# Ledger of designs, part 2: VHH binders against Trans-3-hydroxy-L-proline dehydratase (lhpH)

Target 1, 355 residues: Trans-3-hydroxy-L-proline dehydratase (lhpH), of Colwellia psychrerythraea (q485s0)
Amino acid sequence: MTKNIAQAAVKFEQWQPKIEQESYLTINSLECHTGGEPLRIITSGFPVLKGNTILAKANDCKQNYDQLRRALMFEPRGHADMYGAIITDAERDDSHFGAVFIHNEGYSSMCGHAVIALTKTAVESGVVARTGDVTQVVIDVPCGQIYAMAYSHNNVVKHVSFQCVPSFVYAKDQQVEVDGIGMVQFDIAYGGAFYAYVQASSLGLSLVPEQQEKLIAYGRKIKQAIIPQFEINHPTTAELSFLYGVIFIDDSPNQDVHSRNVCIFADGELDRSPTGSGVSGRIALHHAKQQIVLNETITIESILASSFSVRAIETVCFAGFDAVIPEVTGDAYVCGKGQWFINAEDPLKYGFLLR

## First folded at step 5 (VHH; framework vhh_6qgx_2)

Design s09 (from b0 with G101Q)
Fold by ESMFold2-Fast, scan of step 5:
Structure s09 (fold): chain B 355 residues (1-355), chain A 124 residues (1-124)
Amino acid sequence: as target 1 above (355 residues)
Amino acid sequence: QVQLVESGGGLVQAGGSLRLSCAASGFTFSSYAMAWFRRAPGKEREFVAAISRSGGSTFYTDSVKGRFTISRDHAKNTVSLQMNSLRPEDTAVYYCAAKYQWGYPSTPDQYDYWGQGTRVTVSA
């Protein structure tokens, strides 16, 4: 702490909002990433969300506080493709807590990278009492109840595994004509959210950062073409009946991994991680096509070469679908703590995106 | 019936070159990753080179990097291994292997189909 610092900098650091005048809303967060995908964990200052389920709380947020989602996810507090979680009370008595997932476009039903970061921080913060080197964390999310395991070494959580919701193949070997691209072949699978899975090389695409703009453009066009031609119905929950994104699949330049995933979700957002709900849908597809066996672990890489491991740990029948329970493993890091001020008099208080 | 048939092996002097070929039949070739493994006398099967399903990615064991080149031809259903600057320690039976869909691992147990092998002998 012995720094040679200008006195002006010391005074700037000591500044506090004049909250007594009620001109500021203050929201606090932990800043994390999982495989490069950000997670702003909103810990306090956000309004209490109403409803008996996480889905109901997400709807309350959408109806009454959507401008605050925008303020936190958009510039200057957030950025393009920003992701966050609002911590809530548990929906079920045997869950530790709940989370509502937010991003640039809206709300998601499942976020595997968020589960990994939330599990690490819940154990390291003492939200969940540590039980030796392995600690179970149970989280309620919009698509259901998630069971996660935090693996600690020298008092730090080194990796997290979680069991995803029943994951299944919705449709196989589908085709759609996409203006400017041509005929696109895809499968649809559910891993907590519905994705269309497309082989990148079949469209002349490479899963590398240099092709980011083309991947986003193609993902948007393909999603837009599929929606009007293919009806998606979740078997038990109507609010989950939508196509969330497109996942491009191809071989990795890294031989140590099985393959690479690049997810373009919502309105053209690119996931920096391998996509937890996406790899969950992938393992369901691979199992259904007899390309992997139960308990076979594969490693799937992101556009940044960050990786998740995934396996199917059991088969289940889910509302008439032959489904699997995926187990996803990944690592997260805390990269900051935030205190965010929203001044009622600020003409840009609700944020903007310019890209 | 699924078949992988290797050819191109033989006796060669140190510093010489050989091109191995593997002809695949009885399956959709473009849906499989392909690899070459070798077994030297008295040793276990070891990884040499692999090429992804699309042909867009290749991998080599450290001892052959810069000397060997793996390639595939989807029109002919063949995978090839060009071996340059051969050394006596490259002497082995070379096997072609195929793995369904995704991945192109260095682990032999993960491959679905295997050829009978072709013998390469490099003399000093």
Scores: ipSAE 0.000, ipTM 0.392, lowest interface PAE 11.6, mean pLDDT 89

Design s10 (from b0 with G101R S106E)
Fold by ESMFold2-Fast, scan of step 5:
Structure s10 (fold): chain B 355 residues (1-355), chain A 124 residues (1-124)
Amino acid sequence: as target 1 above (355 residues)
Amino acid sequence: QVQLVESGGGLVQAGGSLRLSCAASGFTFSSYAMAWFRRAPGKEREFVAAISRSGGSTFYTDSVKGRFTISRDHAKNTVSLQMNSLRPEDTAVYYCAAKYRWGYPETPDQYDYWGQGTRVTVSA
């Protein structure tokens, strides 16, 4: 009963921006996580992004509204390694909606954990009409069109699978000398974003929360060492021609999983999930090395012991590459709703990051 | 055809050393975690040591920690168990085992493939 709540608390809850006295921007969000990786879904209040493609909308955001990305991703509204998605109109007539992905450093081309959370919430919010226990959701993201399936039980989405874009091995058995680390061996694969894949144990690293600072430091150094020595060209889209991060691979202490992935992306951000675009690149590597067959499912674990399942469902030829279409499965949870106020008079309105 | 073939067993005096080897064939060796189990006369099978797919993680039962070392050689498709400071209670048949899924290595029922075993006898 409300009688048990102090009158002061009730009045605090009723506070609203005094728009006649102060200049406020109000941005609304749905707060989610997928395997522990946060997703702030920006639903309203953000300026309408211009462009005919999701890539063009991301560029519009970068050129005209980058300060708002900082405000939402940095403290005090966000935190280190915060991740979000700005909901947009669909790029294609057969897609339900679009999303621009944002984080502490900038913008990403693909985000599997975001696709999982977006699919769950789109079905549960009625953005996409439920078609029984299985509902298809089609999302336009910067790297292309994503087909996802929401699996419902008693009107709750329990699992989400999505088909990633054509995923392929870009380079194998590469080496780079990294100052303070030594010689690092890596592969590069694309699963919606380009990652360098490195065996953690070869560098004395363990994929556990206690080593998070060392993993971040090594990921940054390795990425920065690779960039000037290795040219990455996406075969059809120049804007996707960049190394997004480093994925450390090792065995898991959990015998129910195949392996563990820890992704250090952008400027030293640590993915709490198994990394959807990362496991998509991993299944392409495994298929290319003849270590798995089509439709063989493997389960890959995160630093938090959360899991994604992945399989290659089809082989395709993509711009001369032998590629596969990965299917990634994971679960997401809604953690809250946010209403974020940016006061024009606030000297810290665009946020700060202290780690 | 999957095969695990153990070698290196025999009779040794207390305080001595033996090196067991396991040769693997018929599967992608680098994709499997490897382990050694043993069975003493009149007892059930017990865990001894395990090594991850990459070789970056090792696990030992308390009674052999500091005395036994497990290693693997991907080029030769071989797992080895170096046994030092052997005791009469180490007397057993030693089995090599392989599993595709990594995790709790001490659980015998989780292993996909098993060798025939090699006998180790430690005299007083």
Scores: ipSAE 0.000, ipTM 0.118, lowest interface PAE 20.9, mean pLDDT 88

Design s11 (from b0 with G101P)
Fold by ESMFold2-Fast, scan of step 5:
Structure s11 (fold): chain B 355 residues (1-355), chain A 124 residues (1-124)
Amino acid sequence: as target 1 above (355 residues)
Amino acid sequence: QVQLVESGGGLVQAGGSLRLSCAASGFTFSSYAMAWFRRAPGKEREFVAAISRSGGSTFYTDSVKGRFTISRDHAKNTVSLQMNSLRPEDTAVYYCAAKYPWGYPSTPDQYDYWGQGTRVTVSA
């Protein structure tokens, strides 16, 4: 007659797919966030991706396993604006590992918040041997090879800096008419992905959580208005020739930071972090406008008041563009481990989104 | 204004070939990924194939790999699906769909524009 709640809980915790349930697929992950932006690091159970480049591995995922991306990124396993990385073999002999970036809409070419979380967890997991308080991690991502530095104190990685790809201004002082909004002024810059940069206050927008739905709606409309009117071509890689999102810029209520960014990317996803590839494009814009000098660090804040520091460490000529090499610094945290079950008999196995 | 118009459907014998075409108008075709979906009798719409905006990347469902080829022509604003070695189970209404790229979702709800569909019947 006596019910023991603690004893029942232990048995629930031990649930696993039965041998008779061959319809189950099990995928394991490490759950992180960088400035509030989630990263589900997929570690095992996902099919081995084929191809000799990270772009080719992303393509293999799109062709053969896109339904598994949805299952992991959508509810009930994920949520609106969920982000993940599939760990792969390195593309280059001097890289430690590779990563394919996934989200609600699809796949991305670069993800700064992911690089920060991956670097921290790679060092703390022993993927690379520690070299004192500073350890270099080299990651192959779809847009290229990323060099990151993990700064440790008492065996915990406290800060991660990474050197972004050559970042440049693609277009300045552009205009587009947006239905329901009016005339929108924007710049386009590349920091591993192309973004349109828009002054939020010019549109009556505030970069606060209370306006998240309006920011998403405006970001979607602006992106869709720009795409048909403005051709984007990456100078060396055709597959990178697309507008990834819109970044709203404004002053921060925090006077100790330079500014605030809110990125609406892909199909209306809101980045909780300051957006690493976005701040990389920002520093290229500021340098091109002569608003910063080399090695001048600025701090950019997210909608959640989390921050990245960014500076331009070098000027380079990249395929005819006057470019800079950005260095982005941020912090990440591990918030869980997951074991995810996908049952072929589940009518909702591939997930759903209700924003 | 935005239109996707499919053509090339019809009746074909098992082992035969058929070429579907989709003509796009009212949007900047070169900025969109294009896809083909199909709905078999008694089934939901399922992903068949997709092509990136540049045409440099193509994507297929396992059941059609090696048999179907997707291609696009920017000068004509068309996307085509060459279907070879057709099987009775390929019988379906085939739909052309357009989406802003770097995503190639396997579900219809993620696509921006749709055609009306063209019927393909494969007899044994």
Scores: ipSAE 0.000, ipTM 0.113, lowest interface PAE 21.6, mean pLDDT 88

Design s12 (from b0 with Y100W)
Fold by ESMFold2-Fast, scan of step 5:
Structure s12 (fold): chain B 355 residues (1-355), chain A 124 residues (1-124)
Amino acid sequence: as target 1 above (355 residues)
Amino acid sequence: QVQLVESGGGLVQAGGSLRLSCAASGFTFSSYAMAWFRRAPGKEREFVAAISRSGGSTFYTDSVKGRFTISRDHAKNTVSLQMNSLRPEDTAVYYCAAKWGWGYPSTPDQYDYWGQGTRVTVSA
């Protein structure tokens, strides 16, 4: 039996589209996660995106190749809440490379968990030449230029820190009436994306996996209630002027950390990580409320008890806002490599979602 | 940066042969169909030949069928056009073009990337 099993397995493993099977397209990826939040890094086979900015490249993808985002993010190749990055050429001469962020609903402006995974894999794969135990990686993303540091031991990246864009409080102590929930109190902050920050316990919510469906439902309702009542304008970039999601905040069951947060973003997607752009907005809120001083580090947990550390390293004036520059630190892991086949003859080639 | 660089053009007498090459870089070559187009003085860009992503299928305009052969080398990221029995009417600038995904059409508007062209002159 063992001999027959080994022989069959080798033959299955050797399957490839035949040269004559023009119906097959192949897209390759590196599979990662940061604190449990997936990142499918698209490495080859995807069309080269056109435009001089990362925003223009994202628009090219949306207009001409959106069906490929669906194919890669939806079942059976992806899943509900799947996240990916399309590697691009750099927008700026002093950046190493660029990335377009994709998910179930569409495209995002900033993704901290992606920056952490991209930085680790760029250094470990030799995309960026290693400069000893600390290597700087500069990435162009839709919201701007990100500076990250990879900290290596024995040629393995152990953790990554990155400096976020200027992060600031947009509105505080706001209220909205939400059908089926009641009065919700929230703040709005920007950390690469705009989020509404809500105390979970005030709504009878717990930040645990068992309540994931209720957290998603409440996050969607709260986001949709806020949008028509609050105009959000990014001070320098109109394309960033939207509410991306809702972050629920509460105490952690783990007494070694500051707090826990859970982000419901886009169209009801749940971030398995602490949310890098979210904790960036959090540190801006804490600084503005005089709850934290510069260079004071706090650890914030996700729904999975994975954590990011965050601190404000300096204060800046950004388009009239009192802003901070956050530094976020986290860990990422490579969990696989993908080779994805899309057959023109497959009626389900562009995928589906059932959640 | 996507680049398509043509070479192999030149002056040749009627009945002669030329081999054009197009070196591709900056993209996954095996995911793109490749084609040759040409533009004679005072004319629009005209389809010459196309080859599918895998190289298993080819398509030629009637005026070159049997005289020209398109081929591709995935190891070298190169597409070639072997031109035999050249006629004065084949005089043109020849362009390499690339299209992502399925199909290898004859329509210029459907191609994503273009080379700068290489000149072919066939003397009478």
Scores: ipSAE 0.336, ipTM 0.759, lowest interface PAE 4.5, mean pLDDT 91

Design s13 (from b0 with Y100F)
Fold by ESMFold2-Fast, scan of step 5:
Structure s13 (fold): chain B 355 residues (1-355), chain A 124 residues (1-124)
Amino acid sequence: as target 1 above (355 residues)
Amino acid sequence: QVQLVESGGGLVQAGGSLRLSCAASGFTFSSYAMAWFRRAPGKEREFVAAISRSGGSTFYTDSVKGRFTISRDHAKNTVSLQMNSLRPEDTAVYYCAAKFGWGYPSTPDQYDYWGQGTRVTVSA
């Protein structure tokens, strides 16, 4: 109920590009963040993705619509380390909907921060009917089916827990020589995506915002050194057989939490959140090393001191691996709505990234 | 066999300094957070200082902050406590403690291994 708005501002706000006079593609979004990690939820205007699985829909997007991923994730519409989700039909009859995950480099198999934000917004928007103070949301993502619980107070979702896919240790006590860094010790674990886990202090790294550029540079170099020397095969799904990123682990400046981790994923993107798929892999590592027991909750901080809680709720055998089912808990916030115009005549229509 | 052996205690005048050392053996030292606790006559153990497994983070109780410095040497498997500007109220038996994994808490019950202690007496 604002007064004294300038007439020019009112006219600008009411104006919309006219499709009949201009060649504009219009894409609509809901803007969220989880622990500081952005999520642009694409709600309309994006082409309908084809395929019977979420993986197949992601491949359709990559082959036929990759310029639109770039337009939305790169400047001027997005930014460095931008992240998004394209809402799809459910793959399974018992799932509510599906999501394809997009970022600066491409497509990811799992995104815990996205699941948290999607669960909150699905319940608050009425996509999923609220069932009292606890509402179950079931989402199909490229790595499988995710079960999430939205915890509400006064019709606001306050926190979200989700059960990740079976998470397991792929390799322990590995080492690789990295140009400009030296010998790096690492483990590989799967929590919906494969990560290499590295002790930050062993490389003289600190998990603080002031070292952001060094963390990105080291993460990229370590990932690139591991790929040609270490074969990663997902036991049941070949499309998931890749190293997604590097997670640096260290003690937190906050004595009350278990630890801090910083994920450098894809092509040098820094996760502002504690990384849901990353902490899922971490709880599998800690369980395999006998450092935690079932249902023991640990709190893991991000570079921004935002936190996720994680525990292993069950042990399972997954394709011969001793696996656990992680439960990850976090909070998300809606920070905007977007309407994005792509003009066919714009020489910068598909975006750019300067970092 | 896991052993923590403290040394460096003794009698010192108020305003003086002492350096305590704890020699660790029987475990992978670099996988453990280390801490110093103390017990004054007639009291229970209280937290003094902790250092993370990497040595990159330290935490101190308010009464010693700015006067005491905790450090570790991975090559020698030792943790040290440099105690400056000592006060009569610092008089206690000082214990070295080790905790496996990440975290460097101030609560005694979180620590897995303990030394037998070294006595520090500060005279007025």
Scores: ipSAE 0.000, ipTM 0.442, lowest interface PAE 10.7, mean pLDDT 89

Design s14 (from b0 with Y100L)
Fold by ESMFold2-Fast, scan of step 5:
Formats: sequence, C-alpha cells, structure tokens
Structure s14 (fold): chain B 355 residues (1-355), chain A 124 residues (1-124)
Amino acid sequence: as target 1 above (355 residues)
Amino acid sequence: QVQLVESGGGLVQAGGSLRLSCAASGFTFSSYAMAWFRRAPGKEREFVAAISRSGGSTFYTDSVKGRFTISRDHAKNTVSLQMNSLRPEDTAVYYCAAKLGWGYPSTPDQYDYWGQGTRVTVSA
C-alpha cells in the first residue's frame, strides 16, 4: 500500500487540546475585513464580561482580561494594527446584540469598519432574521446604539449602510509647527472620534502602501504636536475629549472617486479601510464648507483603494454645533474562521508586538 | 469674479506640437482640480485630460495618452496642455474647466467653472 500523505493532513486538521490539557484556553472567532481593515469577531471562549452597559463591559475587560486582548491582538495570533470585536448581550431591549472593540493599544468607543462586518455576518449567520433584500441590524457599542442596514442579493449581503453619530467641525484652518516637518495646516472634525485632517501633498506625502512607514511617523508627530496646543472638549461626553488620530487627505489615482484618505490613529496604527468615523468627519467638513449638499454621495478611498461612500442625510444642532448625520456605506468579507489556543505554560502566551 | 482664459490655440500641421495655457482668477486655484475638454464641430464636449488639485495625479483619455501632457503652476495660477504628435482628429475647440475639491473626473457635469475655449486646427 502506498503511504497516504493526505491522512497526515486530516489528523493535523483534527488536532485539538485534549481534555487532560487543562492549561489550554480555546477562543473561537470569525475573521473578516472591511476594505482591508481586519476584524476578529470573538464568538466564544472569551470570559463573560460584566456590566449593564457596553462601556461597563469594556471596562471589565480592561480591568480583568486585558492580557487576553493582547493575546488575540498581538503576534503570533494577531499583528500590528490588528482589530477585534467581542460579541456581548445587547444593552437595550431594541438592540440585537452588543460589541466591545479591541485593538493593539486598547479599546475604542466606535468603529465603522467593525459595524459593517458585524452587520454582514449577523444577517448571513442568522443572528438577525433576514427581512427580504434589506435587513436592519441594531448594535450596542460603547458610545451608544448604531442602526445599520444590510442590502442582500441572492442571500448574500453586498452592502452595509449605517448612520453615524452627529458629526461636526470643531476647528478650521489651524496650524502647528512640527519638529522635523515644519508648519502643518489642519482642520479638526468629529465623526465618532476627533481627527486632525491634513493635506498629504502639502507635506510631500503620498497615500500609497510604499509610504506607510513615513505616514505613520508623520501622523504620530503631528498628533503629538497638536495635543499640547489645542484643547479638545466633546460637548456631552468627557471620555471622548481627545484627539484620536490624524487623517491624511489627497487625490486618488482613481479619477472617478472624490478623494483618498489614510488614518493614523491611537499609537501610530494605520487603518487599511477608508475609516468610517473619519469619512463621517469629512462629510461634516465638506458640508460646513458648502462643498456638498444634503444627500449628495461621495466615494472616499483607502490606502488599498478600497472605498466607503458617505453622505449627510440630515442637519442637526448638537450642543451648539451645526452638525450632520452621516450615512456610511461599505462592504465586508469573511476570510476565515479561527480557533485560538492559549497555553498557560507558553512563555509567549500573551503575545508581543513588533513593527 | 471667477474667470478662466485659454490661450495658445491655432493652426498646425499633422505631426506638429502646440501648447495650450489656461489662466485662472477669482478663486483659490490650489483648491481646484483642473481639466481640458474639447468639442469638435457637431459633437458633444469630450474629456481630454485632468490634473488633481495638488498636481500629483493626472488622467488622460486613451486617444491622447503618450502625446499630451497636462501640468499646473500654482505660482502663476495656470494649467497647461502640451500637445505633441497632433492628428487631424484632434481638431476642436479646447476648454479649460475647474472643479472644487479632490477628484479629477472625466465627466463634464462635475466641473464648476469653464473657459470660453481656444480653437485648434490640425491640417491633414
């Protein structure tokens, strides 16, 4: 009988920690991306998070299970700029489920790329019953309740739209001197997070993968230069009163889209997607500058040429700011399923981060 | 008052070269993408070339790729179209156009301001 190499593959594939190996923790996930930005959706095996709100559950995770965030987001299970969501029970009776957002540095209050991926997978998995070609999904996140719409064709979700929070211009035509760069012109807008918006070409930057290291370095320096010179106060929620990142804006090699933007957020993390909260701030800026009208859709590309469409659907007065309600549309893809093993005896069990 | 003024048109024989210029005034030139469109007798306005607001990106219609070069000068508030290896089918009135913001589309309806045009005639 010829040696059957295919049998080895089957046995590797079937490997699991044995019940006698109590040192192992197993965490299960769906692996997704939205415009290239990863989302590890944690489905089971993670400890049950305590608290009556999603924000309280995020705080419980930070206090008691932060090493598991590191294990899942850092190498070798994750990588630099990795992103995830821990699925939770809904906070509100009219929400389908909740999510805690995790990344390399910590926890975020809002994540548009995650909402898009969560909405697609909730409908396609049957967590939310499909309602014809358009299905509403309601998700509780740390900053509040998000309403999303899944648009299906032949039982596959092709597009997801969601309504962002009231988005507004915080400051226009500002400037700051940055050591090693020079004078930088910027605007500040809020679309679920505060970003400084900078024209990339004014600094000799190109929004291409080949310049990723320079974009990260400049984003860090610009953010650090702005923070001590510009006080940011969110009008209703003190915990949101911080500059989250820098968004570099420029033209796209694709003449048919409005523009390209690249977000450097948190501690120098690069968003592979167009950034949902970022394009929400962009539409508020364009509306305030009278460059766009209500319900006019623009398409904004990421560093990978993936795109989100955004429009302002309504004007609102938000704590004295002239604000808009953005609608962001994007696509997500399921690219795998994971089973992640953490052995208490592994000296590298909680991971490491190299960039 | 917004104004786009084209110049440099004229008569040229096939295989020749011509340089068109467009002088912009009355708006913040560096905030606008610029494009060249042309209109041959009896035809609709068609796209020729576009340049992004920064000047870092350009786009050309297939029939002019490798022959025409679009450029801009922020100090002079001008956009130029260098036309080489001209053909009789390039005969048209050439229009300069400006679009606020990012994007440098090939669609005429997306442009905010237009020049009066300059005539180019290429002899057989």
Scores: ipSAE 0.000, ipTM 0.222, lowest interface PAE 16.5, mean pLDDT 88

Design s16 (from b0 with W102F)
Fold by ESMFold2-Fast, scan of step 5:
Structure s16 (fold): chain B 355 residues (1-355), chain A 124 residues (1-124)
Amino acid sequence: as target 1 above (355 residues)
Amino acid sequence: QVQLVESGGGLVQAGGSLRLSCAASGFTFSSYAMAWFRRAPGKEREFVAAISRSGGSTFYTDSVKGRFTISRDHAKNTVSLQMNSLRPEDTAVYYCAAKYGFGYPSTPDQYDYWGQGTRVTVSA
C-alpha cells in the first residue's frame, strides 16, 4: 500500500470535475491578504453581472446571485469575516477594470485593502502593463473611480498607494445612549463608506486580539443605537446613504506610530487590516479638527499591528462639504489560488456561518 | 461584454433542413446552459430546445421532438440547432439564450442573456 503513496497524492491533486458532470459549478480565484484582511479575487466561473455602473452590477449580484456570494464567503469555502472581490469590465474608458466587493453580510461601496491587493496582482499578472518601477492602475468600484500606484522592485510590487474618493466629516461631537454600555461619544465621517468613530479607552476597550469578542459586541450595539437616531444621506448618491460600521480608535503600544484602529463593519465583521476607507475618514476628521496639515503622513495600525500610512494630499469642495483627498499606502501578499466547486447535490452548497 | 450571435437562418422549402449556430463570448461558456427560443410574427416567444452545461442532457418542446437536435461545442463556444423535416409552422425568428448555473429550463424569464435572433422562413 505504502509503495503507492506518491502516486496516490498525484492522483488526488489531479482531481477535477469532468466537463460531463452537470452537478458542478467551478469558480476560480486568487487568494490574497492586505495587513491580514483576506481578499478572495474571483477571476472566472462567476456569472457576468449586468449594469452600466459597478453599483448596478453589485445590485444585479444581490438580486440574482446572492447565493453565490454566500457559497464563496461562508464556510466551508470561506469563513467568518471573509472578504472578496468580483472582477468586472471597467465602467469608464480610462479605467483598467472594475470590482464588486462582497463579504459575509453583503456588499460594500469601497474597500481599501482590496484596492491594494487588486493593484499589486493586476501589475504582477500583466493585466496592467508596467511603466518601470511605478505603474498606475485605475479601478472602478461602487463608490467611484480609484487611482492607485504600484511601486515595484525587481518586478515585485512592494508598496501600493491609492487616492481615495473625496472624504469628509458628516457629523462631529455626537452622543448616543447604548443599552448595556452607557453614553457613547462619536463622530461620523465618509472615506468611501460612512463610519462612526469612537475612542476605545472611553469604553474600557483595548485594541488587542484578546478583546476581539467584546469589540465585535460593542461595535454591533453602537451601530444599532446610532442608526435610528441619525439620518445619513450621501450628497450625490442615495445608494451610499447608510452607516457601514464603527471604528474604535486608541493609542498603539508601538510609540513610533500615530494610533491604532479596529473596524467592526456590516453585521459584526472585524477588519484585520487598518481599514483603508476608515483611515481615509480618519484623515478627514484630523484635518477638519486642525490636528494635521496637508501632506503630513501618519501611520495607523490594525489589531494585528499591520499598518497603513495615510495623508491628505488636497482639499476640495464636495457637494458643499469641506473635503480632502486621502492617499493610503499599504502592502499585500498572494497566499494561494483556488478552484471552488459547488455541487448541486450538496445540501450545504451555499454555505453556513457558525462564527 | 456578453454577446450571443446567431447565424444559419434563411429560406427553405417544407421538408428541408437548416442548421442554426450561436457563437458565445464574454463569459465562461461551460458555466451556462443554452437554449433556443422562437418568435413567430404577432406571437410571443416560445421555447424550442435546451441543453445542459455539460451537453449531457437536452429538453425539447413536443412539436420539434424527433425533428430538431440541439448540441454544443465547448472548444468553439458554440451551441447549434439542427432542424430537419421543417414545416411552415416552424417559420419564426430563432433566439439563442444563456442561463448561468444549475438547470436548463423552458421558461424564458430564467435566461440571463439573449441573441438578436436569426430568421427562418419555411415555404410550403
Scores: ipSAE 0.147, ipTM 0.692, lowest interface PAE 6.4, mean pLDDT 91

Design s17 (from b0 with K99R)
Fold by ESMFold2-Fast, scan of step 5:
Structure s17 (fold): chain B 355 residues (1-355), chain A 124 residues (1-124)
Amino acid sequence: as target 1 above (355 residues)
Amino acid sequence: QVQLVESGGGLVQAGGSLRLSCAASGFTFSSYAMAWFRRAPGKEREFVAAISRSGGSTFYTDSVKGRFTISRDHAKNTVSLQMNSLRPEDTAVYYCAARYGWGYPSTPDQYDYWGQGTRVTVSA
């Protein structure tokens, strides 16, 4: 090295746990975002999860390795609202691979932003063999099998679309009294996860970054008020029978898009993306209300003005529900690679959250 | 799929030697501690030896200390057990086991994955 500081920097970069230091665990990742929502793709060093289904693997992780979820999702390795995916073997013979979704509070049944990032990186990494400019990727997730298409230009995936699971309206025109807010009107729809959909302007909320704290506070209060009043049952899978979050809907400041969504999920986490499972539930609601027709595409923005396009491509009967198959399109970017060290001797090894 | 495949078992006379090998696949080998356990007919699984993730630390049951040596090869994803001065009471099926994370314990229920076993018979 020409300068002393450059030589010193190289030596810092070469630091590794000593081979004799049994106290260290090393976990590797690929760091991505979709519309600003992070995805830490766990690639190696994590325990192999047991079970014949992705849901069973998620339960194995929750029961035996939940402290590792915390270590990777909480500070200092993660942050508030951090999101990740643990890559697994496929559940079905016709799927390429599986994924378990993790976040600050726990585990999710579906994650559209993750599917978009996983599809892009699977094709670009050669995990899935490229079939020209359009490549199909099939991923097993806790709520089912997802079919995605990667659209490439000059060997770079520019766009990803995916077909969500059958999406349907669970309840319409509901209301709940929320302490400190008043009466809240909402619908419940399923798009891989159950959300309560609320008009933001009806509560004096604006879907902008400056109101993030108020949006989080209101989302948490509304979710907590709904849960004890409304029994949510997934028609075929009991483990999916829970309210995942609240999605605030309003007009966009951008006249070129249909609307804006802000999702507050789990225990007050704010989705930086338009929320793939959320826009899937939205298109089911719009179809049920006769506000869109099959194959009509709408563009929905996030709090960061990032966007997903969504359309209903088919109507299906799903366990007695009139459902649609949504197609969601978005873009993802690789932001980095991580190598994460967890030292048994570190009193903060499992992380912390201050927000 | 995680696989642990043992080899090297057989029949040997008292005072003889055998080298067992375990080939590991389907996981990040360097993230797992490795161990050998054995089960004699009519008995429960007994701990034999364990080796840390790095290979820098080893742990043996008292009856094999000084006679058996556990080692690992990260380039080959293999763990080995060199067995010297074999006794008739060493007769058992020997199992390779893998454990994720910190430590290399002696309790069978702490291990995540197990091989099929390889039979060792020591004649008097």
Scores: ipSAE 0.399, ipTM 0.787, lowest interface PAE 3.9, mean pLDDT 92

